# VH-VL binders against p53630, part 43

Target 1, 237 residues: p53630
Amino acid sequence: MNSKSQQQEQQPIVFVTGTDTDVGKTFVSTLLVHKWKAAYWKPVQTGIESDQGDSETLKNFKIAASTWQPPIFTPTYALQKPLSPLQAMEYEPNVDIRLLDFVVPEEWSAENPLVVEGAGGVCVPITRKLEITTDLIKHLIETSGHPVYVVVVARSGLGTLNHTLLTWNHLCDNGLRSHLFGVILNGEPNEGNVQALKKFGVNIMAQVAQCTTAHDQDMELHELPSVESLMTQQDVE
Key: E = the ipSAE of ESMFold2; O = the ipSAE of OpenDDE; V2 = 0.75 times the mean of E and O plus 0.25 times the DockQ between their complexes.

## First folded at step 18 (VH-VL; framework fv_guselkumab)

Design r1 (at its last read DockQ between E and O 0.85; V2 from the best seeds 0.88)
Fold by ESMFold2, last read:
Structure r1 (fold): chain C 237 residues (1-237), chain A 120 residues (1-120), chain B 111 residues (1-111)
Amino acid sequence: as target 1 above (237 residues)
Amino acid sequence: EVQLVQSGAEVKKPGESLKISCKGSGYSFTSYWIGWVRQMPGKGLEWMGIIYPGDDETRYSPSFQGQVTISADKSISTAYLQWSSLKASDTAMYYCARLGKWDDWLFDYWGQGTLVTVSS
Amino acid sequence: QSVLTQPPSVSGAPGQRVTISCTGSSSNIGAGWDVFWYQQLPGTAPKLLIYGNSNRPSGVPDRFSGSKSGTSASLAITGLQSEDEADYYCQSYDSYLSGSVFGGGTKLTVL
């Protein structure tokens, strides 16, 4: 039985964003959902014409140590073209995305964390008013009634110092520093990049990769930080 | 009240097929894993496999992979354990058990057991 | 065979404290995976006794307690009563076997 749920504590929303498209946001979201026994929501999904979407990818990923079956909520918007939401709307002109439409799913019982996965990176345009993923994060902070935190997913390899610093500094410059849990590096371990980012004051939460054995995948999941420890770290900082 | 009610005791001969059942009530059947656990006479507990009736995802212990079939019929909230050809060594008590939602691999509620006796 | 090692039997007089050990390895308890305990009274199905290493479900008296350290776990029973006479099983997850493992069971006899 979940002693946290019995205490009626306020459960966080954790927004997973990235330094770019295809950096592993869905894989990292899957790990966090299983580690935290969280629910999952991708508010806007594009590319449905050729892809089952990130919710289905997360649903189908098996981790042997986990028997958690996450609640997976329907995207508020699902668009056909594999483009940013703004661009995809040009091919579906009857769709007009507004930030007010992004209401936390009523079906979320709030007994556990909610992992929210963004589309692309922090500056991806979502609405015809040129509101971006960062504006969606701020909207959830203002309207959800829950604590909201941010996790940044970045590649572990070549080019990540530049893209990670740009993303991190963008979020800090937008007043979100107190909401940042940190960066998760995805890919082959690269201690040099980890240490370099730390010198710039970037908090590295973990380094992960998709593993070839169930044993290694179980250990990787097990070593991720708990959401409680991350929230405690924010209270001190 | 969560209840798991199993089918009655079985007396079978080697080579015969068998399907035993476990009916869940008092909870959302499709929202929890159901597992099967064997207890051989005078021995301890061994998990055989688990199924999630919501989508029929099934996992088997390596010792039982290919030896039994686990299935569920969500329309009647019932899980099944099935042998195509029983052996005398299958003589055992068989329990179904529900997995808890918040603790991985926790068997939180158990059926009363089904005794299967296989003898010539 | 039992991946988790328990003593085959333990005994105690009424009112005494007894402990039942559960020893695993680096791939299960030693990796930090949770330990669960089950009580099986004679002729009955197992019943959940301890979950998450040390938590008691509703209806389990506080004289039952669980703990975990290193590669081992322990179930303690204080104020031993005749109705405690049963078989006790520990359980954990094993990352090399990619599945659940049970201890061999411990028969508790109340003298």
Scores: ipSAE 0.855, ipTM 0.929, lowest interface PAE 0.5, mean pLDDT 92
Fold by OpenDDE, last read:
Structure r1 (fold): chain C 237 residues (1-237), chain A 120 residues (1-120), chain B 111 residues (1-111)
Amino acid sequence: as target 1 above (237 residues)
Amino acid sequence: EVQLVQSGAEVKKPGESLKISCKGSGYSFTSYWIGWVRQMPGKGLEWMGIIYPGDDETRYSPSFQGQVTISADKSISTAYLQWSSLKASDTAMYYCARLGKWDDWLFDYWGQGTLVTVSS
Amino acid sequence: QSVLTQPPSVSGAPGQRVTISCTGSSSNIGAGWDVFWYQQLPGTAPKLLIYGNSNRPSGVPDRFSGSKSGTSASLAITGLQSEDEADYYCQSYDSYLSGSVFGGGTKLTVL
């Protein structure tokens, strides 16, 4: 009955990043958490003065088809202003974010995957030393002791080609090609953009959209591949 | 060992209220959903609703929404099913069942059932 | 009346193979939701028999097997034994009802 605990391989850490802010990272992370029966961690949360935070959003997001209750771990840093971490720290002089502070939560039992949601896009600065999200991903690869993979969330519609390709190529150029699961396109289905991105060698994992009906929301889970299938695919490449 | 032990058989009259119980043991009660399933005499199984004792989230079948109330007392690892006013048509066997953790909507362990008889 | 349709009864002689069908629709089995099977012996509570369409919990003999295709699922019992006489229920999730749905149940008689 506990098939996940019987797996010989270490559970993966899957870092969810995006092409920009507000592309649907939290939404996609929520779907992945429920699809994979995963735990959730957002290392850096900004904008807590005006927003409940993505952790609470994920916690309160109900999918009728899912009875999973995700373990949610507290952000290492929570900043007041709805800005990039670097900019937000300008309003909190006593806060100094360091990459070394990002340690996988000890509460994570490693019985299931860990979905890690990044702040903004891959080039978002998160430290006063101008280290970016890409550096955080590398840090987790080097220090966590677990397989680390990356999912890129992008918009599905007009204008996404440039942003997606820039993000994808950036990650590849930074030595993360073998860690890329793929891209999840969020929005109205756009087969043209899907085909275009594939021609450039981008792996499209799924197309999803925020739904207004419970039925459609449930069906979104079927659009996502299993974490096992993705890991197997990586081993073949 | 996971066990669900339900309260004893009930004989009631129409209009009376009733609350039956299901006590879980051998597992973390607040970490699993617990559901109620009705089986009328000689009939099949009908899902009524579920509750997550960890935060008291409750989901009802449309057919039973507003007809019954599901609750839990985590301090004693007990779930409840209650009626404010019983009808003769409520005569049935009622099962509580635990939902599995890794499979959505799987009832992996069942109580022994509580027979409720409603007659004039 | 049940969302999932099962034959009311099936029968077989000891040692034979019997199959119980469970027919759903595009909103449950056909939508890709897992099918579960339960055995209910006379006068007892249901017991989990199959989970995840085709997996057996510990203690369930390999004589029992489950499968799913399209909008239907099937429970197969090989080497039928007298102790297999029981009611069998399929169960899944329905996305339009946003909840669990059961079949009407099948009474298996061992001749």
Scores: ipSAE 0.922, ipTM 0.960, lowest interface PAE 0.5, mean pLDDT 96
ESMFold2, look of step 18: ipSAE 0.817; ipTM 0.913
ESMFold2 (binder alone), look of step 18: mean pLDDT 92; pTM 0.941
OpenDDE, look of step 18: ipSAE 0.897; ipTM 0.948
ESMFold2, look of step 19: ipSAE 0.844; ipTM 0.924
ESMFold2 (binder alone), look of step 19: mean pLDDT 92; pTM 0.937
OpenDDE, look of step 19: ipSAE 0.898; ipTM 0.947
ESMFold2, look of step 20: ipSAE 0.850; ipTM 0.927
ESMFold2 (binder alone), look of step 20: mean pLDDT 92; pTM 0.938
OpenDDE, look of step 20: ipSAE 0.884; ipTM 0.942
ESMFold2, fold request of step 21: ipSAE 0.833, 0.854, 0.852; ipTM 0.918, 0.929, 0.927
ESMFold2 (binder alone), fold request of step 21: mean pLDDT 92, 92, 92; pTM 0.936, 0.937, 0.933
OpenDDE, fold request of step 21: ipSAE 0.914, 0.917, 0.910; ipTM 0.955, 0.957, 0.954
ESMFold2, last read: ipSAE 0.826, 0.838; ipTM 0.916, 0.923
ESMFold2 (binder alone), last read: mean pLDDT 92, 92, 92; pTM 0.933, 0.937, 0.930
OpenDDE, last read: ipSAE 0.914, 0.914; ipTM 0.954, 0.956

Design r2 (at its last look DockQ between E and O 0.20; V2 from the best seeds 0.00; counts 0 for: pae E 2.2 > 2, placed apart)
Fold by OpenDDE, look of step 18:
Structure r2 (fold): chain C 237 residues (1-237), chain A 120 residues (1-120), chain B 111 residues (1-111)
Amino acid sequence: as target 1 above (237 residues)
Amino acid sequence: EVQLVQSGAEVKKPGESLKISCKGSGYSFTSYWIGWVRQMPGKGLEWMGIIYPGDDDTRYSPSFQGQVTISADKSISTAYLQWSSLKASDTAMYYCARLGKWDDWLFDYWGQGTLVTVSS
Amino acid sequence: QSVLTQPPSVSGAPGQRVTISCTGSSSNIGAGWDVFWYQQLPGTAPKLLIYGNSNRPSGVPDRFSGSKSGTSASLAITGLQSEDEADYYCQSYDSSLSGSVFGGGTKLTVL
């Protein structure tokens, strides 16, 4: 009895990145995980000395409409300091993050999509070689054997246009245009920014907000597009 | 084969406590929600609450919040519904049901029901 | 008083087609939440009949079909048989109540 499993032959990996840190990537990832009945993986977690980690946050986030229990996979790297991975490694000299270390968790049965949450924005350095999040995305595209797509989380309010467009264009310029599902704007609705971004060819997937009632959260969940619809859209383009 | 087997019929007096059980088999008990549904005599189905035995996450219907307690013992794959003080109005058939994994709030398998009669 | 409204009874002769309606609102069926149907034979526990608005689990005859439109759902039974005599319940999720909701049930009599 699985209506969703009948719709997709091969489950995608969806990488959730952002325009910056603290734009709501974990929140959006949570929504997507529940909407798509997906598994969750954050390859690099920093700040474990002071924070429970995004995996735990996602695990504890309850959506009333959802009875999904997401499989959550352990980060490949967990670093102590609440810094970028590169900076955090300065305090852990024995840790040397390499792109080849990022292998899709074996525990992922591929029966459902895998949501992968990145650290910070697309240009955040994650290795001592100054490889960035974009390089991690490319690595997954090349090695995972699954369709890989990208969702960009951005703030909805003032100032988001520049950061969103820079992020979007960066990804496009790096050959990831065909992998972009779209942008999810997090915050108070801002139709002006939505329209502006659309004029630049940015696909706006949804507008969401964190400070909502259970009802509102349920409704937001419903407003998110299905992974199938997004994949179909990509095939047409 | 997935099976839910409930405890036997109960005859109680008002004010008494009661705990009925639902034992799951044929599947990973800790990987699925178990819910309770009440059916009063000659009436329809009413959702009471659900529990996830994997971490004891429990959700109640507003109508039953504080009126009953749902629990589970994963070591014996058993879910419970209990009352601290029964009322005559609690007379009903009580069903346990498993929630499907991929469809939210789908009750895909049901127990045979436990009849609870409360009378003075 | 049920959040989802069903006719209390429907009847049909063997071989006929009958439909059972399930009317909801903007907070449940109208919001896009899936509708499920259950069959309860006399003196037995409910059994899943339809899931995901229109899907049949294994063992359910193709005579049973479900549909959803707007704020309502419908269960159709073609080629009505005597063994179809039972109570039928629709069920969905209601965002305003943050929980599962059932219809009041429909008693189907085969004449």
Scores: ipSAE 0.879, ipTM 0.941, lowest interface PAE 0.6, mean pLDDT 95
Fold by ESMFold2, look of step 18:
Structure r2 (fold): chain C 237 residues (1-237), chain A 120 residues (1-120), chain B 111 residues (1-111)
Amino acid sequence: as target 1 above (237 residues)
Amino acid sequence: EVQLVQSGAEVKKPGESLKISCKGSGYSFTSYWIGWVRQMPGKGLEWMGIIYPGDDDTRYSPSFQGQVTISADKSISTAYLQWSSLKASDTAMYYCARLGKWDDWLFDYWGQGTLVTVSS
Amino acid sequence: QSVLTQPPSVSGAPGQRVTISCTGSSSNIGAGWDVFWYQQLPGTAPKLLIYGNSNRPSGVPDRFSGSKSGTSASLAITGLQSEDEADYYCQSYDSSLSGSVFGGGTKLTVL
């Protein structure tokens, strides 16, 4: 049976990006997928010579409160070297990433949201034309036929005010303000940083930490906002 | 039509092993968790554990961890509950139940139950 | 002792309304986890009655309704019929136990 919150038409695509590499995008994506009972897609995966990749990491991350089993879609591109997609193509010259290749998986039933996880941060170069993650987000907005929103993952600690504001302002300057759900801070809670970011108009969706007990992970999952409430906030704006 | 059909009643002595079964039909067996629930004579319901046959992910209630084994054979759409050495205190009705896809921890369809009697 | 507390019995006359309470704590119902209800008719397996606090699966009459408030949930049965005589169980997830919990059960007698 399907809950009334899962029956909405025009299920959204939610792009998870970050202020930097290794800020916790995959952990946050995992929480969102379980909270929203969403499908998952990592369009570009690098480093597969030494790593199972973010899709497998998400699949294997268990949250005790959740019995959701997400549909997980194959990356459009998977490259060997643990580098940006642009740089990794230097080691695989027969691969030529094009934005037009990123088509929302047809296997997605659209009964539920789709979480799309980006590579690195918003300015990470993807194509030989020097198109960046932000260009991929715009491509999905223009071509998917679904509402597209953005979540930014940032560290809680040192330097986050600078990096978060740079990322937030970059997205706003690229016409994406109406698409921004907000920022999820990952790491030790820091109320001072939260309040400072709020003064700049940054919406802080949640504060989470990956190295927590199963109980704390359940509570972090529960405390995340529903996708419906986030969409309602955007409609009022 | 979703159905869960369990194996028949068992009468056993303490120390004997036992494996009871639950066959699922009318749905994709590998796409749903299936769990086991104990009901001791005259008592309420207790979940024992759940398994996801698609990847054999298995979770046990702390009260039953190490006391039973839950498994599945996806080739015949069947889940199992197994004891290596039964005790008289294992006398109970055992239900299998499927978890719903869209609601965490929802037991949406139940088997008819398997009565296990352990007496010396 | 069950984590979710239900009255051991409830009774009502045919055509009347009864409620069955389910009292939890801040680690289960009070944390906002959903409540499910199951009906177990005499000699039969449990059957899903209410999911997601208040939703009825197909085939469950609308005289059964569920609600949740604070740390507690309630099952209401209106227009009581002799066929409603059964045991009723609530269930929720409990974050302190990292698992699901059932109430102790309530025997409904139709007088």
Scores: ipSAE 0.803, ipTM 0.909, lowest interface PAE 0.7, mean pLDDT 92
ESMFold2 (binder alone), look of step 18: mean pLDDT 92; pTM 0.938
ESMFold2, look of step 20: ipSAE 0.462; ipTM 0.782
ESMFold2 (binder alone), look of step 20: mean pLDDT 92; pTM 0.932
OpenDDE, look of step 20: ipSAE 0.872; ipTM 0.937

Design r3 (at its last look DockQ between E and O 0.78; V2 from the best seeds 0.82)
Fold by ESMFold2, look of step 18:
Structure r3 (fold): chain C 237 residues (1-237), chain A 120 residues (1-120), chain B 111 residues (1-111)
Amino acid sequence: as target 1 above (237 residues)
Amino acid sequence: EVQLVQSGAEVKKPGESLKISCKGSGYSFTSYWIGWVRQMPGKGLEWMGIIYPGDDDTRYSPSFQGQVTISADKSISTAYLQWSSLKASDTAMYYCARLGKWDDWLFDYWGQGTLVTVSS
Amino acid sequence: QSVLTQPPSVSGAPGQRVTISCTGSSSNIGAGWDVFWYQQLPGTAPKLLIYGNSNRPSGVPDRFSGSKSGTSASLAITGLQSEDEADYYCQSYDSYLSASVFGGGTKLTVL
């Protein structure tokens, strides 16, 4: 039954970005996709010479409590070298990434949310015009016809105050504050860092870690906020 | 419109093998999980396991892991429940049922049941 | 034994209200996993009665209602009719078993 998605007149796009490469964006995207019964799109995948890619990682990650089978859309661009998209294009000169090529997949029925996973962090260069991940987010806001929100994935511990504040402030300075759902901290819980970030006005929407037992992973999935509650939070601001 | 039609009743002896079937129609067979539920005579429902025919991802209740095999043939829209060596305690009604798309674990459509009798 | 406990039987006279409990634990209903209810009329396959704790699919009379609180769920049947005589099963996911489970079932008798 379509009970979970019928609350929304316009289904949101939720862009998952991070404070850095390897902070857990794909793991967090997987949790959100299963929690929200969402579709998934990685617009730019690099490193395919040595890696199946984040779409396959998400597809193969099993959460015992979930029977959701997400629609997974083909990347608009898939490049060989494990570099930023800009740098990877140096090894594939016939590829010229343009922001206008990033059109929400036509196969998305919009019955459910769409989770879009970015490459690296918010300043990762994507095009030869030096457009960055932040410009891709703005492009989707301007062209998709859907509400667009942003989730920032950050480490729970080492170095996170600095990196999270830089990322958060960058997004706010780029006019994206009204689009920010918040930060998800990935790793072992660190209450000191959580409280410090909250003092700076950073919204910590969840604390997650990849769990060693199926039970703990199931509970972690269940406790994540609904997309509806996050959208309601934004309507107040 | 959605229908799950199961194979007919079986009478078997202990030690024999058996494969019963569940044919789905009126929907995209490869896009929904199908599961099996046992009901022993005079007893309640027991969740056995599920399969996603799109990629054959299969999950079993701990009580049934290693005791039965769940499989599917997507070319004929049919799921199967199979025993390699039946026991008298396998005597039961077996239902197949389809999972709903939007609610994890929800059985939204059920087959008519297959009675399996195992006696020497 | 079943991880979801239901009374083996309940009874009521026509027109009365009855409730059927489904008691779980912190790894299933108490963790917040949804509860579904199924009706099994004598000699027939089970049929979905309640999903998502409290929602009725099309064709299920509004005399049937579901609720969930703490580690337990409840099915209420008002205006009891002879046709309601059946077995009723709750279902929820259990995170320690990594499996969905049914309650033991409740036979409803209409006096």
Scores: ipSAE 0.824, ipTM 0.915, lowest interface PAE 0.6, mean pLDDT 93
Fold by OpenDDE, look of step 18:
Structure r3 (fold): chain C 237 residues (1-237), chain A 120 residues (1-120), chain B 111 residues (1-111)
Amino acid sequence: as target 1 above (237 residues)
Amino acid sequence: EVQLVQSGAEVKKPGESLKISCKGSGYSFTSYWIGWVRQMPGKGLEWMGIIYPGDDDTRYSPSFQGQVTISADKSISTAYLQWSSLKASDTAMYYCARLGKWDDWLFDYWGQGTLVTVSS
Amino acid sequence: QSVLTQPPSVSGAPGQRVTISCTGSSSNIGAGWDVFWYQQLPGTAPKLLIYGNSNRPSGVPDRFSGSKSGTSASLAITGLQSEDEADYYCQSYDSYLSASVFGGGTKLTVL
């Protein structure tokens, strides 16, 4: 017996998106993967000509308090150029990303949650048909057979209000309100922005930042909400 | 059935090197952390370090960092604890233990222990 | 000197209830890290007794129970039996030390 036996029978898929590129999606995904003892999948990776990829970044990220070894699944698509998937495909004429190609990895045993990291923000085009990240989320909801939830990563500082609210409202307007776990703000703590966002009905899950000490990182991890608590909150709403 | 079988008792002199072993069976050796715990005579348990045989990720207690080396040979499902130069103060029982998969730092299975005696 | 503090010894008569305390700090038990308990019979290796603060692995009798509150944890043994005579260790994680930490151990004597 172990603590995992207390979790729900059907494990969720949690899609991590952001308000923009470079807002810390990979970092937040790493924290969530370790907090929830989850598996990790980035369906589309770009920039492999110059970057090791987010999967490797996550794999190599050490959290002192965590002994979790995350299952990491291979991206369905890996593109050379560090561009949006649509733009990156311009340099690879033989690559044609389709939503139907995104199938939950068979290697995922569903014993643990699956964290799925998106590319860029919610409106990033990922197909030649101009389908966007939001469409990928909907695709997973329709085809995976698992509960699917969304976490939005945003910067904590100046300018985040507009981007966060636009992203949040976009997801709500696209019928994903009931799938939203909340927003994780990444950066220096900003209580003003937290309060402002809450006034607009945005659920703030946590404030996180890159820590310089193992202690602080461990404590930050510990303070994240459990996936069970988040799921319970969704059932009440 | 999960089993950890350790090598036999050792009697050594100060300054000698030593490598003791812990063989795992009944589970996927490369899928679980395995660690070492020291128990000095009449004393409590002390965590020394852990290794993940799947990729050789190794973590040491600050108190044992640089004092010992933990390694693993996944081909024979065996973990090792070794000293380059033993001290009298290294006299103790040494246990290997497996970490649980879902609970961080839970030692769910233990070896029978290896007694190491260091005396001049 | 142990990061987690336990009484060095406790005793009880057969059938009685005994408790073993494990006192930590804000960087381990108080921070919310899980507490584990191990039983070590004389001349044997430790055995897992309690995990996740209050869970019993298969084979552990329900007369063993664990709890934690604040910066401390407790192991309770009801219906004390002669075979319960052993050393008991609490264990947790300390975020300042970045280490798994054990209590000093408690010798339980059944009178």
Scores: ipSAE 0.885, ipTM 0.943, lowest interface PAE 0.6, mean pLDDT 95
ESMFold2 (binder alone), look of step 18: mean pLDDT 93; pTM 0.940
ESMFold2, look of step 20: ipSAE 0.806; ipTM 0.909
ESMFold2 (binder alone), look of step 20: mean pLDDT 93; pTM 0.939
OpenDDE, look of step 20: ipSAE 0.863; ipTM 0.933

